# VH-VL binders against Apolipoprotein N-acyltransferase (lnt): the designs that were tried, part 11

Target 1, 229 residues: Apolipoprotein N-acyltransferase (lnt), of Prochlorococcus marinus subsp. pastoris (q7v0g7r236to464)
Amino acid sequence: WQTNMPTREKTNFKNQFINDKLISAQKIALSNDAKLLITPEGTLNNNFNLNFKSKIRMLAGGFRNSKNGLRSSLLGYQIGDKTYSSFIDKHRLVPLGEKIPGFLNIFSRGLSAVGGIQPGSDSRFFKWKFTQPLAIAICYEITDGFKIRNAVKSGAELIISAANLDPYPRKLHYQFLSLARVRSIENKKDNIIISNTGPSGLISEEGKIIKLFDPNTEQNDVVNPNFSI

## First folded at step 1 (VH-VL)

Design r13 (framework fv_rovalpituzumab)
Fold by ESMFold2-Fast, scan of step 1:
Structure r13 (fold): chain C 229 residues (1-229), chain A 126 residues (1-126), chain B 107 residues (1-107)
Amino acid sequence: as target 1 above (229 residues)
Amino acid sequence: QVQLVQSGAEVKKPGASVKVSCKASGYTFTNYAMNWVRQAPGQGLEWMGWISAYDSETTYADDFKGRVTMTTDTSTSTAYMELRSLRSDDTAVYYCARELYDSDYPLYYYYGMDVWGQGTLVTVSS
Amino acid sequence: EIVMTQSPATLSVSPGERATLSCKASQSVSSNVVWYQQKPGQAPRLLIYGASTRATGIPARFSGSGSGTEFTLTISSLQSEDFAVYYCQQYNHWPLTFGQGTKLEIK
């Protein structure tokens, strides 16, 4: 689901509004026989819980509290979950004093703006019990080809790239899309990209754009990668 | 007038499989998920999993994954739960139970289990 | 998995009195708690959902309260038909989990 929620306003949305949107998105997904619903980075508020049991497997961008502080994550909801039962945390933070290419420096400034987010595990491998595993890139993590490759070597059959690029310049959106294509080519795996305002869509294992959503619009749509559930 | 009617009691030997049925009436079968819950003699309730009657998607509790299969037949409005490789500690009453749906809210605002079948006693003994 | 703990295991009270049953979650479950009543030889019956909302047909003497980790079922002015086992259940986290039950018996 491409949410098209302004970044500055989405944290002001009450849990009821988010729940209503998720119910709508899941109904649309199920009516189209979708097996997995994916939302952009940071879709859910801190301490968010569903008002309903999830009727579809869902990877939702959001936040979780850990002993070592707040984490930005993709939260895994199994069918029947009211709160997430699995997660993968956004890992990469830029070390202080490191010389950074301008491109990566833009991503770093965005991360700093949310202050208090702690890094998680550097593994990009995600597996639900009894399902095919996934390689996950949250926003700037798409620049780390080695970690994505390691997830694929560990058995990941599909790459998922989730982001919120609303605060960034348009040329960075283009670069994000280009990096997603490179990851697909390198690993010979399809890549589903999902971002708040775009780009969102499906990239093939040859790096071809199979489907691309209209930018700056709310869209619930189905993509069919070469992937087994 | 919503009703769930389950199949009759079963006696099985260890290693066998059992398939319990749950026939629904009085509502649109495909609009609700069905839960399966068991209760060993003198013990509490244990959730096994659920199935969506809309698309047959399932979720199983970890203790039963690999041994349980839940299915639906929309033409007969019937849900099924098959448990394989039975052990003596699988002796229990097995219940089907409909997910609670509040008609004043969107379909997926579920709040527990509102209608229960009468239960099926499965006895596993050598 | 979230562990639901009920207390007491058995509560002995007289008809016409008030009974208070407790349910504790090992971690926060918001308000996503259900209470069921079970009589011998019968399936469980839904009493309360969302911690405090009475199900259709449930008498007003049944009330639920609580949020987070502490939940209570209260039965005012006990009737003879209220002596049964009561279970709490959380639906905040997969897998769904039940408490071990509280048996309400006549003193």
Scores: ipSAE 0.000, ipTM 0.405, lowest interface PAE 19.2, mean pLDDT 76

Design r2 (framework fv_rovalpituzumab)
Fold by ESMFold2-Fast, scan of step 1:
Structure r2 (fold): chain C 229 residues (1-229), chain A 122 residues (1-122), chain B 107 residues (1-107)
Amino acid sequence: as target 1 above (229 residues)
Amino acid sequence: QVQLVQSGAEVKKPGASVKVSCKASGYTFTDYGMNWVRQAPGQGLEWMGWINTYTGDPTYADDFKGRVTMTTDTSTSTAYMELRSLRSDDTAVYYCAREGLDYGDYEAFDIWGQGTLVTVSS
Amino acid sequence: EIVMTQSPATLSVSPGERATLSCKASQSVSSDVVWYQQKPGQAPRLLIYYASTRATGIPARFSGSGSGTEFTLTISSLQSEDFAVYYCQQYDNWPLTFGQGTKLEIK
């Protein structure tokens, strides 16, 4: 689901609005026999709960409170869940005293600017029961090829790249897409990209763009990677 | 053949506890949630709660919080509902019910157990 | 808690006639309403979900309509096996709630 929700307008959205959009997205996914619904980074608000039971496996970008502070995460909802039952936290790396390349500097500043969000595990490996494992990259994490490679080496069969690139320049959107393609080629795995305003779509294990969604539009479409759920 | 088969009828004294089982077959147990619904003689349906079969996490209706426990055993594809501190007005048929058909369904109870009659009398 | 109210409590109709059953929610439930049929001594049977979608194997004479707070179940040409109690249920919000039921009986 490419949400196309303005980041600056988050304060204008209520939990009911997000619930209504998720219901619509799940109904569209189910009518097309989809097995998994994926949302962009940061789609759900803090302390968000579904007001319905999930009818499809879902990876939703959102936030979770841990004993050590607030985490930005992809939250896993199994069929029947009203609250997430699995998660993978965004790992934030702030290199003190190091020089950062220009485009990576933008990502680094973004991570620092979110304030109050603490880093999670650096493992990008995610496994649900009865599914094949996934390699997860949340926004900036797409730049770390070593961690994605480790997830694939651990058994991940598909790469998922979730982002919210709305606050960043258009040039960075193209660089994100290019990095996603490189990760697919390096690991010989398909990559599903989901972003708030784009880019979103499917990249093959050969780095070919199989499907690309229209940018700056809300779009609910099914993609069929070389992956069994 | 998708089925939910419940344990047999029970007769209990006030203050006792009852544990009803619901064995699932013909589908992947942990892909669907399990609900518990009761029906007193001549009365309508009352939702008691739901359990996430993958995580084992239950959610209870307020009227039953504190005296109901829902659990699952994924190795046997069985859900359980235990009701404690039984009162005469707990006399009812207790049903387990699965949510959803396939991926084209919504929050509907598509498969129901046959029901377990629990009679509470002195 | 969303309260579901069904009417009438009992509807007396003859075979071959049309029956219309009403279900009202105390607040909007969008289209998140399910209808069940229950015969004496049996578990409920799913008829309609998402207000208007027939469940697999349910005869075309059963139809559902409505959205928001007012919902209707219609049985267009009653058969003898249709005389039963019918329940509506909302799944828009927790806790899940049922109506009190409408008993469909032979006139």
Scores: ipSAE 0.000, ipTM 0.429, lowest interface PAE 16.7, mean pLDDT 75

Design r3 (framework fv_rovalpituzumab)
Fold by ESMFold2-Fast, scan of step 1:
Parts: C-alpha cells; structure tokens; sequence
Structure r3 (fold): chain C 229 residues (1-229), chain A 123 residues (1-123), chain B 107 residues (1-107)
C-alpha cells in the first residue's frame, strides 16, 4: 500500500482517517489474495490502535513507546490483532557526532529533526509466527549493506524496504531506489519497497525493477516476490 | 432511528444502465461502510461490492467489476450503485446495507438493510 | 473466494420443535460468520453475528455456534413467525460470500 497521505496537524482526525484507509487497504489486499499488507514508514501515529481486528497479516510503519523512549518501527499485526504483536525498531546507522558522508548526513539530520526517536536493535532479521523470515530496512538502513547481509545469512528469504521520503529531496528518492537494487543483487533476494509517495514496487534478485508504482499517487497493488532455492 | 431508504422500482431495456440510491438517516454517514447485495427472483443473496462513506474507496465483486460503480454524496448522506450494460439476468431486488466496522469488538455485520429496489430488465 | 455451503436446502418442522441449520466454509473464517433471516417480500434481518452473538431484539430461542469451518444456527422452540429463509455469510475475508440459504417451512 503506497499511502500518499497528506500530513495533518490534528492527530484525532488523522487516526480516524488512517483506520478507514487501513480497512480499505485490507479489503483490497484480501480480494486479490495477498498474504501480507505492508505500509510505508510512519504510516500510523504514536499510540495508534486499530478500531477493528486485522484480517490480514500486516507490517505497518508506526511508533511504539518503550521504557527508553519513542521508537520508530514496523509493527507486526497477525490476523485477529487489534494492537501489534511483534515489531522491529528503526536502528541508528551512525552515532551522534560522527562525520557522515553526503546523503547519509541528510537522513541523519532528518532523524534528529523528529527528536525523541530512540534507536532499536541493530539486527535487521525479522521473523514472527507463520511467516517466512525477512530482512527489514527502514529508510536510511538500506545504506547498511553489512546488516542486511547478516539478516540474509541468518535465513531471511525476502528484503522489505519501508520509507517515508517526503521530507527529503527528489535526488534521495532515486538514491534509495538504487540502493534497494544493490541490496537485491548482492544478496540474491527480491526486495519489496514501499514509500509514502514512492518509490514503491518489486525488485528482483538480479536488480531488475519488476513493478514500480506511479509516484505521488495512492496505490493498493499486489506484488509476487520469488525466493531463491 | 437508523434507517436506509432506497429509490423506487425501475424497468430497463437490455443494454441500459440503472442507478439506485440509498439515503441514510439516524447516524453519522461517514462512520460506516455501505454494501450492495442483490437477489434474483427465487435465488439467494449475492454480494456486489463495498464503499467507504468516509474515503470513497470501493471494492467490487469479480462478477461486477467493469460494469458497476458505487459512489456516495456525504452532503445528502446518500449512497449510489450504478450498473451498466444490463442483461435480462440482472433482474433482481437490489439492497443497500450498512456495515459496522468501528465496533470495539472488531466484528462486522450488515445492519440495517434498505427496503430493496426491484430492477426489471426486459424487452 | 471462500465458498459457504448450507444444509439442508429445505427443513420441514412443526411449531414448537427445534431446528438446526448448518453452514460450512471452504476455508477457516475464524468466528466471523453472520446469520440473516429473510421473510417473503422483505429485506434480510440480522440475527447472529460473530458466530454466536445475538443481535439486539432477537429472541433468546435463536442461538449460534461454531468456529473455523463449521457453524450452526439453532432455533430451540419454533414460532410461526420463524418460518423463513436463513442465510449464513462470512466476513473474515473479502469478497464477502453468502451461503445458498436454508428454507425453513412448516410441516
């Protein structure tokens, strides 16, 4: 699901809107026999809960509160869940105060600008009950080839790249797509990319773009990744 | 009092289009989805599709994709279902039905139903 | 799509007797099954949702049970107004699908 959602000041109205959109997205996904619904980074507001029980397995970009502060995450919903039952937190690629190369500096500044988001585990390996293992990259984590490779070595069969690139220049959108292709090639794994306004789609294990959504549009569409045997 | 009131019976020629309306009252129109279900004479219920009154997003059953369009007008709390390229086997009673989807239990069901609109396609 | 199969197609019973109607799903629908009653010339009426929860205003003689793929609607002591067609429907997966109906008729 490429959301293309406007940013709004009123959290209360936004939560109603998000719940309605999720119901629509899940119904569309199920009508097309999808097994998993994936949303972009930051799709759900802080302290968000579904007003319904999830009808499909879902990885939703959102936030969770921990004892050590607010975490930006992909939140895992099993069928029947009203609140997430699993999660993987966004990891900080570089420590504060480090010298950061070019576009990585822009991603790092973006993270700092949304202050209060704490780094999570540095493992990008994600598995929950009844799903194949995944390698997860949230936004700038796509630049860390070492950690994605480690997730694949641990058994991940598919790479999922979720982002919200709206705050960043168009050049970074193209760089994100290029890095996603490189991750697919070096690991021999398909990569599903999902971003708020794009790029979104499916990249093959050879780095070919199999499907690419129209940028700056809302799209609910199904992609069928292949797994290396 | 929660109520759905549908437009009156229609008689159409094969190849024509019909647009059925469903006016809601007694609740916040945008808080509930609307479903459309038809029933041919002596037959069972057949789901046609779903529309969110909030977003306007639709999902249509495969048998109706390409010739059905569902819309809403939030200013009048009215849902519409337009079926094109009518055939004689489209003769049926067409119902709108509200789906509750923000229930705290997460359950969904159809209640209330409109009274039904008979659409006859002949000659 | 999930296929809902009801049995029997027609059930003939006398007033005061118990009626048991069956509904089977081709795939698991958890507890997301609803039962409707339809009388001739009328719109369907909600009876049971969530497989076993009775809707507001529905008499206690109506009860639903089941989970996964097998569901039952039971009417414990039939009244004259209960003779109608009954439909089950799943709302776990889209598209929504109805059973073909069970006609409950007077003996």
Amino acid sequence: as target 1 above (229 residues)
Amino acid sequence: QVQLVQSGAEVKKPGASVKVSCKASGYTFTSYAMNWVRQAPGQGLEWMGWISAYSGDTTYADDFKGRVTMTTDTSTSTAYMELRSLRSDDTAVYYCARETYYDSSGLEWFDPWGQGTLVTVSS
Amino acid sequence: EIVMTQSPATLSVSPGERATLSCKASQSVSSYVVWYQQKPGQAPRLLIYGASTRATGIPARFSGSGSGTEFTLTISSLQSEDFAVYYCQQYNDWPLTFGQGTKLEIK
Scores: ipSAE 0.000, ipTM 0.436, lowest interface PAE 15.3, mean pLDDT 76

Design r4 (framework fv_rovalpituzumab)
Fold by ESMFold2-Fast, scan of step 1:
Order: structure tokens, then C-alpha cells, then sequence
Structure r4 (fold): chain C 229 residues (1-229), chain A 122 residues (1-122), chain B 107 residues (1-107)
């Protein structure tokens, strides 16, 4: 689900609005026989809870409080969950005291606006009970080829790249898409990209764009990746 | 108070397998990764792998792939590490160690079990 | 695989003195370094993570510093209980790797 909720408008969105959109997105996903619903980075507000039981497995971009502080995450909801029962935290924060590459420097400015986010594990490996293992990249983690390769080496059969690129120039959107394609080629794995305003879609293990969503539109659509080990 | 209690010492013959247990208490078992680290007599630490108790997902070090299996029993808050095709150079103290939450579960190792000595001899 | 090299292999110092232990990575690991203390017959104990953050309950005399490829653990005024083996570990890249250890012994 490409949400098309501009970052500066998020403070005006209430939990009821997000819940209503999730109910709609899950209904559309189920009518298309989808097995998993994925949302962009930061889709859910801090301390968000569903006002309904999830009808489909979902990986939703959001935030969680941990013993070490606030984390940006993909939150895992199983069928029947009102609160997430699994997660994978955004690992990659800009190193303190190091020169920041131009690409990462742009992301650093956006990250600072959220404030108080702590890094999680750098492991990008994620597996739900009875599901295929996944390699997860949240936003600029796509620049860390070694961590994605490590997840694939651990058994991941598909790469998922979730982002919120709305605050950034279109040139950076194209760079993100290019990096996602490189990750697919390097690992010989399909890559599902989901971003707030785009790019979103499916990239093959050969780096070919199989499907792209229309940019700057709310779009609920299904993609069928190939799982390979 | 967080506590990890491991099973007792084992003596095995070459070619056998061993299964070490690690019972956790004092925290929500499914929220933290469980790691296995071994140490041969007089040698340094060697990381073997980790398991995410919430998902059942495992990652093993290359030197142990094909010979190690890590599992958990969430009803008893117990982690297990089984090592097969034992050789004399597998003689070591085997530790379970708690990592951070979920996907950060393979570092840093903040609480350790007391260790289980596994001796492989003919 | 990132190789972690600790030096010296053995450091002989007297109680009350300062000890500085070195850990070098074969490539940059940013600040993703952990230090552990291990006494004979005991499990390792977490001292420092993120290169410089002390773990809960660790005395202020222990401090860590460094970034990139070079890291140090400093014990400012050695107590009798500090004589142990110290290990560094990187968690920047898979697999996590340990240094070979530095043994801190009484002079």
C-alpha cells in the first residue's frame, strides 16, 4: 500500500483516519487474494493500535518504544492482532563524528526532524513462523549492501525495501530505485519496494522493473514475487 | 532478575550429537534474541549463531552450518543448541547469551548462562 | 569476515595503576564494538557496547573510546577484581567476530 500521505501532513492525521485507511487497504488486499500487506516507513503514528483485529498478515512502518529508546520499525501484525506481535528495527543511523556522504547527508536531515530515534540491530533478516524468510531494508539501509547480503546468506528469499521519501528531491527517489535494483542483482532476489509517494513496485532478481506504481497517488495493488533460495 | 541456567556437563564419543539447554527467567523470553558462543579450553570466544524466539528464525556461523540446530520452547522459556557429528576439537564450554530485542538479538550479549562443558573423547 | 586484533596479548600491571587495552579492526566498524570481561571459570560479562557506552552496573573506572578501526578500553585505577581476560567484538558486519583477548595480570 503506497499511502501518499505527505510527511508534513502527518501531524494532522488522527489514529482514526489511519485505522480507516488500513481497513480499506486490507479489504482490497483480501479481495485480490494477497497474503501480506506492506506499508511504507513511518505509516503508523507513535503508540498506534489497531481499532480492529487484523484480517491479513501485515508489515507496517511505524514506531515502537524499547528499553533503549524510541525505534523506527517495520511492525509485524498477524491475523487477529490488534497490536504488533513482531518487528524489525531500523538499524542505520548516521555515524556521529564521521563525514556523511551526500546521499546519506540528505537522509540525515530528515531523520533529525523525528528526534530521539535509537538504532536497532543491523541484522536485516526477518522470519515469521511458517513463512519464507525476508531481507528488510528501511529507507537508507538500502545503501548497506553487506547487511542485505548477510540476510540473504542467512536464508532470506525476498528483499523488502520500505521508505518514506516525500521530504526528499526526485533525484534521490531515482537513486533509491537504482540502489534497490543493484541489491536485487547482487543477491539474485526479487525486491518489493514500498514508499509513501513512490517509488513502489516489484524488481526482479535480474534488476528489471516488473511493476511500478503511479507516483504521488494512493495505490493499493498486488505484486507476485518469485521466492528463491 | 534476569537468569540463564544451562544443562549439566556432557561427555560424548566422536560422531555423536549433543543437545544443550538454556532456561531463561526474569524477562519476556520472546522479546530477546538467544545466542550460542563456545570456548575451547584455553582459547578465545567463538560465536555459533542465534535464534529469534519470537519468530523461530535462526542464523548460524558458516563453520557450524549443517551441524548445528537451534530451537526454542516458548512454553518453558528454554533455548536449545544441538551440535552433531562431534569431533575432539568440539571440546569446549558452550554458553547461551541474551542479545538485544528481536532483530537486534545477536548483539550485545548482556546476560550469559554459566556454561556447559562438552567433552568429546574416545 | 572482519578480523579483530587485540594488543598486547598480556599486560602486566600493579593494582592502582592505569591499563589501556587496544583492539583493531581489519576494516571500519564505525562504533559497533563491544567489550567483555572474563574471569577464570566464569562466563563473560558485558562491559561496554557502542564503543563507549558502559553497561548497567559497570564501574566508572572502565571507559571505552575509538571509532573506525582503532578502539581502546581503559581502566583508570585497577582493583584486584579487574585482573581478567578482556575481549572485544565487532557487530558492524556479519558474522560477529571476537578478538583473541588480552590477559590483564598482576605484575
Amino acid sequence: as target 1 above (229 residues)
Amino acid sequence: QVQLVQSGAEVKKPGASVKVSCKASGYTFTNYGMNWVRQAPGQGLEWMGWINPNSGGTTYADDFKGRVTMTTDTSTSTAYMELRSLRSDDTAVYYCARGDEYSSGWYPLDYWGQGTLVTVSS
Amino acid sequence: EIVMTQSPATLSVSPGERATLSCKASQSVDSNVVWYQQKPGQAPRLLIYGASTRATGIPARFSGSGSGTEFTLTISSLQSEDFAVYYCQQYYNWPPTFGQGTKLEIK
Scores: ipSAE 0.000, ipTM 0.430, lowest interface PAE 16.9, mean pLDDT 76

Design r5 (framework fv_rovalpituzumab)
Fold by ESMFold2-Fast, scan of step 1:
Structure r5 (fold): chain C 229 residues (1-229), chain A 126 residues (1-126), chain B 107 residues (1-107)
Amino acid sequence: as target 1 above (229 residues)
Amino acid sequence: QVQLVQSGAEVKKPGASVKVSCKASGYTFTSYYMNWVRQAPGQGLEWMGWINTETGNPTYADDFKGRVTMTTDTSTSTAYMELRSLRSDDTAVYYCARSPFDYYGSGSYLDAFDIWGQGTLVTVSS
Amino acid sequence: EIVMTQSPATLSVSPGERATLSCKASQSISSNVVWYQQKPGQAPRLLIYDASTRATGIPARFSGSGSGTEFTLTISSLQSEDFAVYYCQQYDEWPYTFGQGTKLEIK
């Protein structure tokens, strides 16, 4: 689900709005016989809970509190869950004030907007019952080819790239798409990309764009990736 | 109740191929990976690879790429491991062992081998 | 590949005593280590996963500890059935690798 949601909202209104949108997205996914619903990075607010039991497996971008601080994560919801039961944390944070490549510098500034985020495990491998093992890249983690390659070596059969590129110019959206294509080619794996305003879609193991969602629109659509050896 | 039962011992000549079977019972076959591990006489354990039983997609350790093929038959809940171009140093007990798909709790995925087959002795001699 | 090194190769102890077995990884593996027990003629048996979590049915006398590169399996009060070979295994990175084993034998 490409959400196309504004980032400037009161917490109370955003939580109700997100719950309503998730109910709609899950109904659409189920009507299309989808097995998994994926949302962009940062879709859910901190301490977010569903006001309904999930009807489909879902990987939702959001935040979780750990003993050592706030984590930016993809949160896993099983059928029947009101709270996430699995997660994978964003591992790579770029120090503020450090000189970094232009593209990474822009992503670093985006992270600063949230603040207080602690890095998690550096493994990009996610294994979940009734889903194929996945290699997960959250936002600028797409630039870390070694970690994604490591997840593929561990058995990942598909790459998932989740982002929120709303603060950035469309030129950088193109760069994100190009990096996602390179990762697919390098690992010979399909890549599902999900972003708040785009780009979102499916890239083949040859780096071909199979499906691309319309940018700056809310879109619930099914993609059928190939799980490759 | 949960059980993995492997095929019987094999004696092969160098250059031959061997195919070991592993029949699962007492659980949903497609909810777990199937791993293959071997152990030469008096030696330690060596991981050969695994197969995703839901998709049929295998992953092999580098030392066995090109010589090993892992397959499954979901209708009989059976996994197979075929090793080609056998050499005398392939003499070993070959085990199948399951591992879960589930991502566990607050940390990384669990990849412990909780149920093992009884082992199949493959002897390669001239 | 990650190399797992166990020490000692053989540990001689008496029933009722405490045994401590060491496992070292060539690089940090967080808590992604598993311990197995193997008796002659048998398949390995899962004891501990995630460095310190006991598998179902494993007696409380077995405990695991450590993180990063150094791990320990402790058996607090040895029983006769505990004399076996013990293997550690990492699952941090593919390919999965095992230590060479520690044989626990009667003194």
Scores: ipSAE 0.000, ipTM 0.436, lowest interface PAE 16.2, mean pLDDT 75

Design r6 (framework fv_rovalpituzumab)
Fold by ESMFold2-Fast, scan of step 1:
Structure r6 (fold): chain C 229 residues (1-229), chain A 121 residues (1-121), chain B 107 residues (1-107)
Amino acid sequence: as target 1 above (229 residues)
Amino acid sequence: QVQLVQSGAEVKKPGASVKVSCKASGYTFTDYAMNWVRQAPGQGLEWMGWINTNTGNPTYADDFKGRVTMTTDTSTSTAYMELRSLRSDDTAVYYCARVGIEEYYYYMDVWGQGTLVTVSS
Amino acid sequence: EIVMTQSPATLSVSPGERATLSCKASQSVSDYVVWYQQKPGQAPRLLIYGASTRATGIPARFSGSGSGTEFTLTISSLQSEDFAVYYCQQYNNWPLTFGQGTKLEIK
């Protein structure tokens, strides 16, 4: 789902408006026999809950409250969920003087994964019950080839790149697409990219653009990635 | 028996407001969203909006945004639709109708009997 | 918004005959189409949802078909109580939109 919602207007969206858009997007996805609905980074408001039971598995860009504050995340909804049951948080870069040691972070979060996700905020590996394992990049995380490579080494069969690039110049949109292609080639994995105004589409494991959505349009469309084990 | 009972007919002057009620019985009120649909004399059906009865959050059709307000009173299982700044072309039968908010299919299975609102001087 | 167009505006048929009513969407609505029957002075009555599923209590002579942009309501062996106005409605996209109606009248 390429939402094509301007970032200035995003914070003015009411939960009902987002719910209505999601209902429409899920109906379109199901009518096309899609198995998974993916939204761009930051699509859902803080403290968002569905006013309906999800009819399809969904990865929705949104926000999660944690002990360490508000986090930008991809939120996982299973069929029947009204609230997310899995998540992967955007990794935050902090200056050396403000860095929290990793061992304290692990201890504070406990030693368990939520919904099959690997423990730790620096992992880009996401595993859902009854779905293929995924490597997730949220916005600038696509620039970190090492972490995406580690997710693939952990068993990820597909790369998902979710972003909101509206605040950035169009040259950076082009660079984002180029980096997504490089990640696909490096890892021999297809890459689904989804952003608010574009670029969005499917890139093959050879770095070929299989499908590209029109920029600055709202589009609900299906892509069929190749899962190579 | 599932039933939606609406308030009686109203005659209003241009510029006035009208508030139509819809009392539900025979089911759990908060499991169904309440739609409001109007029909001008001799015309077709026009969707005005709906309200989530569990959260109280309404969604309005663009043509009515700014002069319609939908509310609920869960203690009495009643939905309300208030239309302000009435014009002669607001003369219509106003219906409430339920849809399942947790159903995939959003069809209106139970309708109120309708409330005739006439706008004339 | 999706525009729903019904044809014909009026259909004149005799009791015992078959009536075929058409509904066209301006863009694909998959199979998310509802048919309602409305008699003068009454609220609409649900007939068919999901383009082809009969609602509880609706006689077998009513059938719906279609997907995408073209939909049909068929009433076989018309009874006197079937003469009414019929509306189609899509629920694939918000806002919900209705067709303008087809009036079924006695020939």
Scores: ipSAE 0.000, ipTM 0.425, lowest interface PAE 16.0, mean pLDDT 75

Design r7 (framework fv_rovalpituzumab)
Fold by ESMFold2-Fast, scan of step 1:
Structure r7 (fold): chain C 229 residues (1-229), chain A 122 residues (1-122), chain B 107 residues (1-107)
Amino acid sequence: as target 1 above (229 residues)
Amino acid sequence: QVQLVQSGAEVKKPGASVKVSCKASGYTFTSYGMNWVRQAPGQGLEWMGWISAYTGETTYADDFKGRVTMTTDTSTSTAYMELRSLRSDDTAVYYCARDQWELLDYYGMDVWGQGTLVTVSS
Amino acid sequence: EIVMTQSPATLSVSPGERATLSCKASQSVYSNVVWYQQKPGQAPRLLIYGASTRATGIPARFSGSGSGTEFTLTISSLQSEDFAVYYCQQYDDYPLTFGQGTKLEIK
């Protein structure tokens, strides 16, 4: 799935295009007997509504309005939903307390510079009614091992990492994958990594890449994680 | 439809302050950042700083820290740049220019004001 | 701060010819470079972002390339309206910094 880059020429048709791609992605997911469809960070525009009822459980990267302002989130759609019924917000605008590689400073500046984005809860723990608990990292949050570990200690059985790495250097894409592997290994949990142009795949608790998609190919990110592992 | 309209030319004495305005229209003001960039006669572009129209967070270039203040008024969709302790070498055209960081994505300064000439002379 | 250096200061070329403008960063900025065009008495116009992506409405004759510290802007078949000053800018770190500009003038 290649996310539409926000440009003036694409604004008038963006929501229709996103709806068409999500319908296609859900059909592919269902044909592969998938239980969960995950889209990259920033896939949905603010105020985005599906023009169809979701046919599969879906976690979609996007934006939501709250009483405290606009938030960057993973938005949860249950079967039958046209609007999200669950969410987890990005909780940090900049990495705290840890020394990070210099190239990751772009993450902090970009995130804090986006107008209207407010930090959410610092918990990375996410639980749906019909699923096992999840630990969720959106973009630079994957660098915060403490918060992800805390979510796992709270009962999370799977780690989900979502990012939009286009148009960043390929070295940054592989560094992101390396950080996802570290989170998987240190917590002994599978990690699902989703990126529209960067590496995507399922990473085991041992840090082994089980399924890795070509980062230069437009693709639908469909996986069937084993929650018992 | 999207445009930035700046206040008119100013003539100031050394030591005075100037406040330039930049009125935005045709887009959601709080969804974009605003840069201030100046250009002395016959010279290149010099970045002065940036402000979030939503949070009011600012970042200033070191040469202007202590002399510049950037603000916004959301009710009028207007950005302001005040420069204090003016010197003759502050004579320049001052531009406002919007940009957008969408998490990790940056698309440059895509809309610019027409510029405001500030002349500092005694 | 990251220093951006453009060369040459002035490039004299004829309409229909190819022009290549250079921009060098004092340290790696990856692909985090933007190019602007400025005509006399006008505000700058966005041409290219991310070192190589053309902005909306920019003709195909404009192309950007490079990564790390070396960047180029190429205009493949110069038209009369292309004679202007061109600036590169990095967005890898604050403060944002511009090159000194390259003036493209008619031969």
Scores: ipSAE 0.000, ipTM 0.423, lowest interface PAE 16.0, mean pLDDT 72

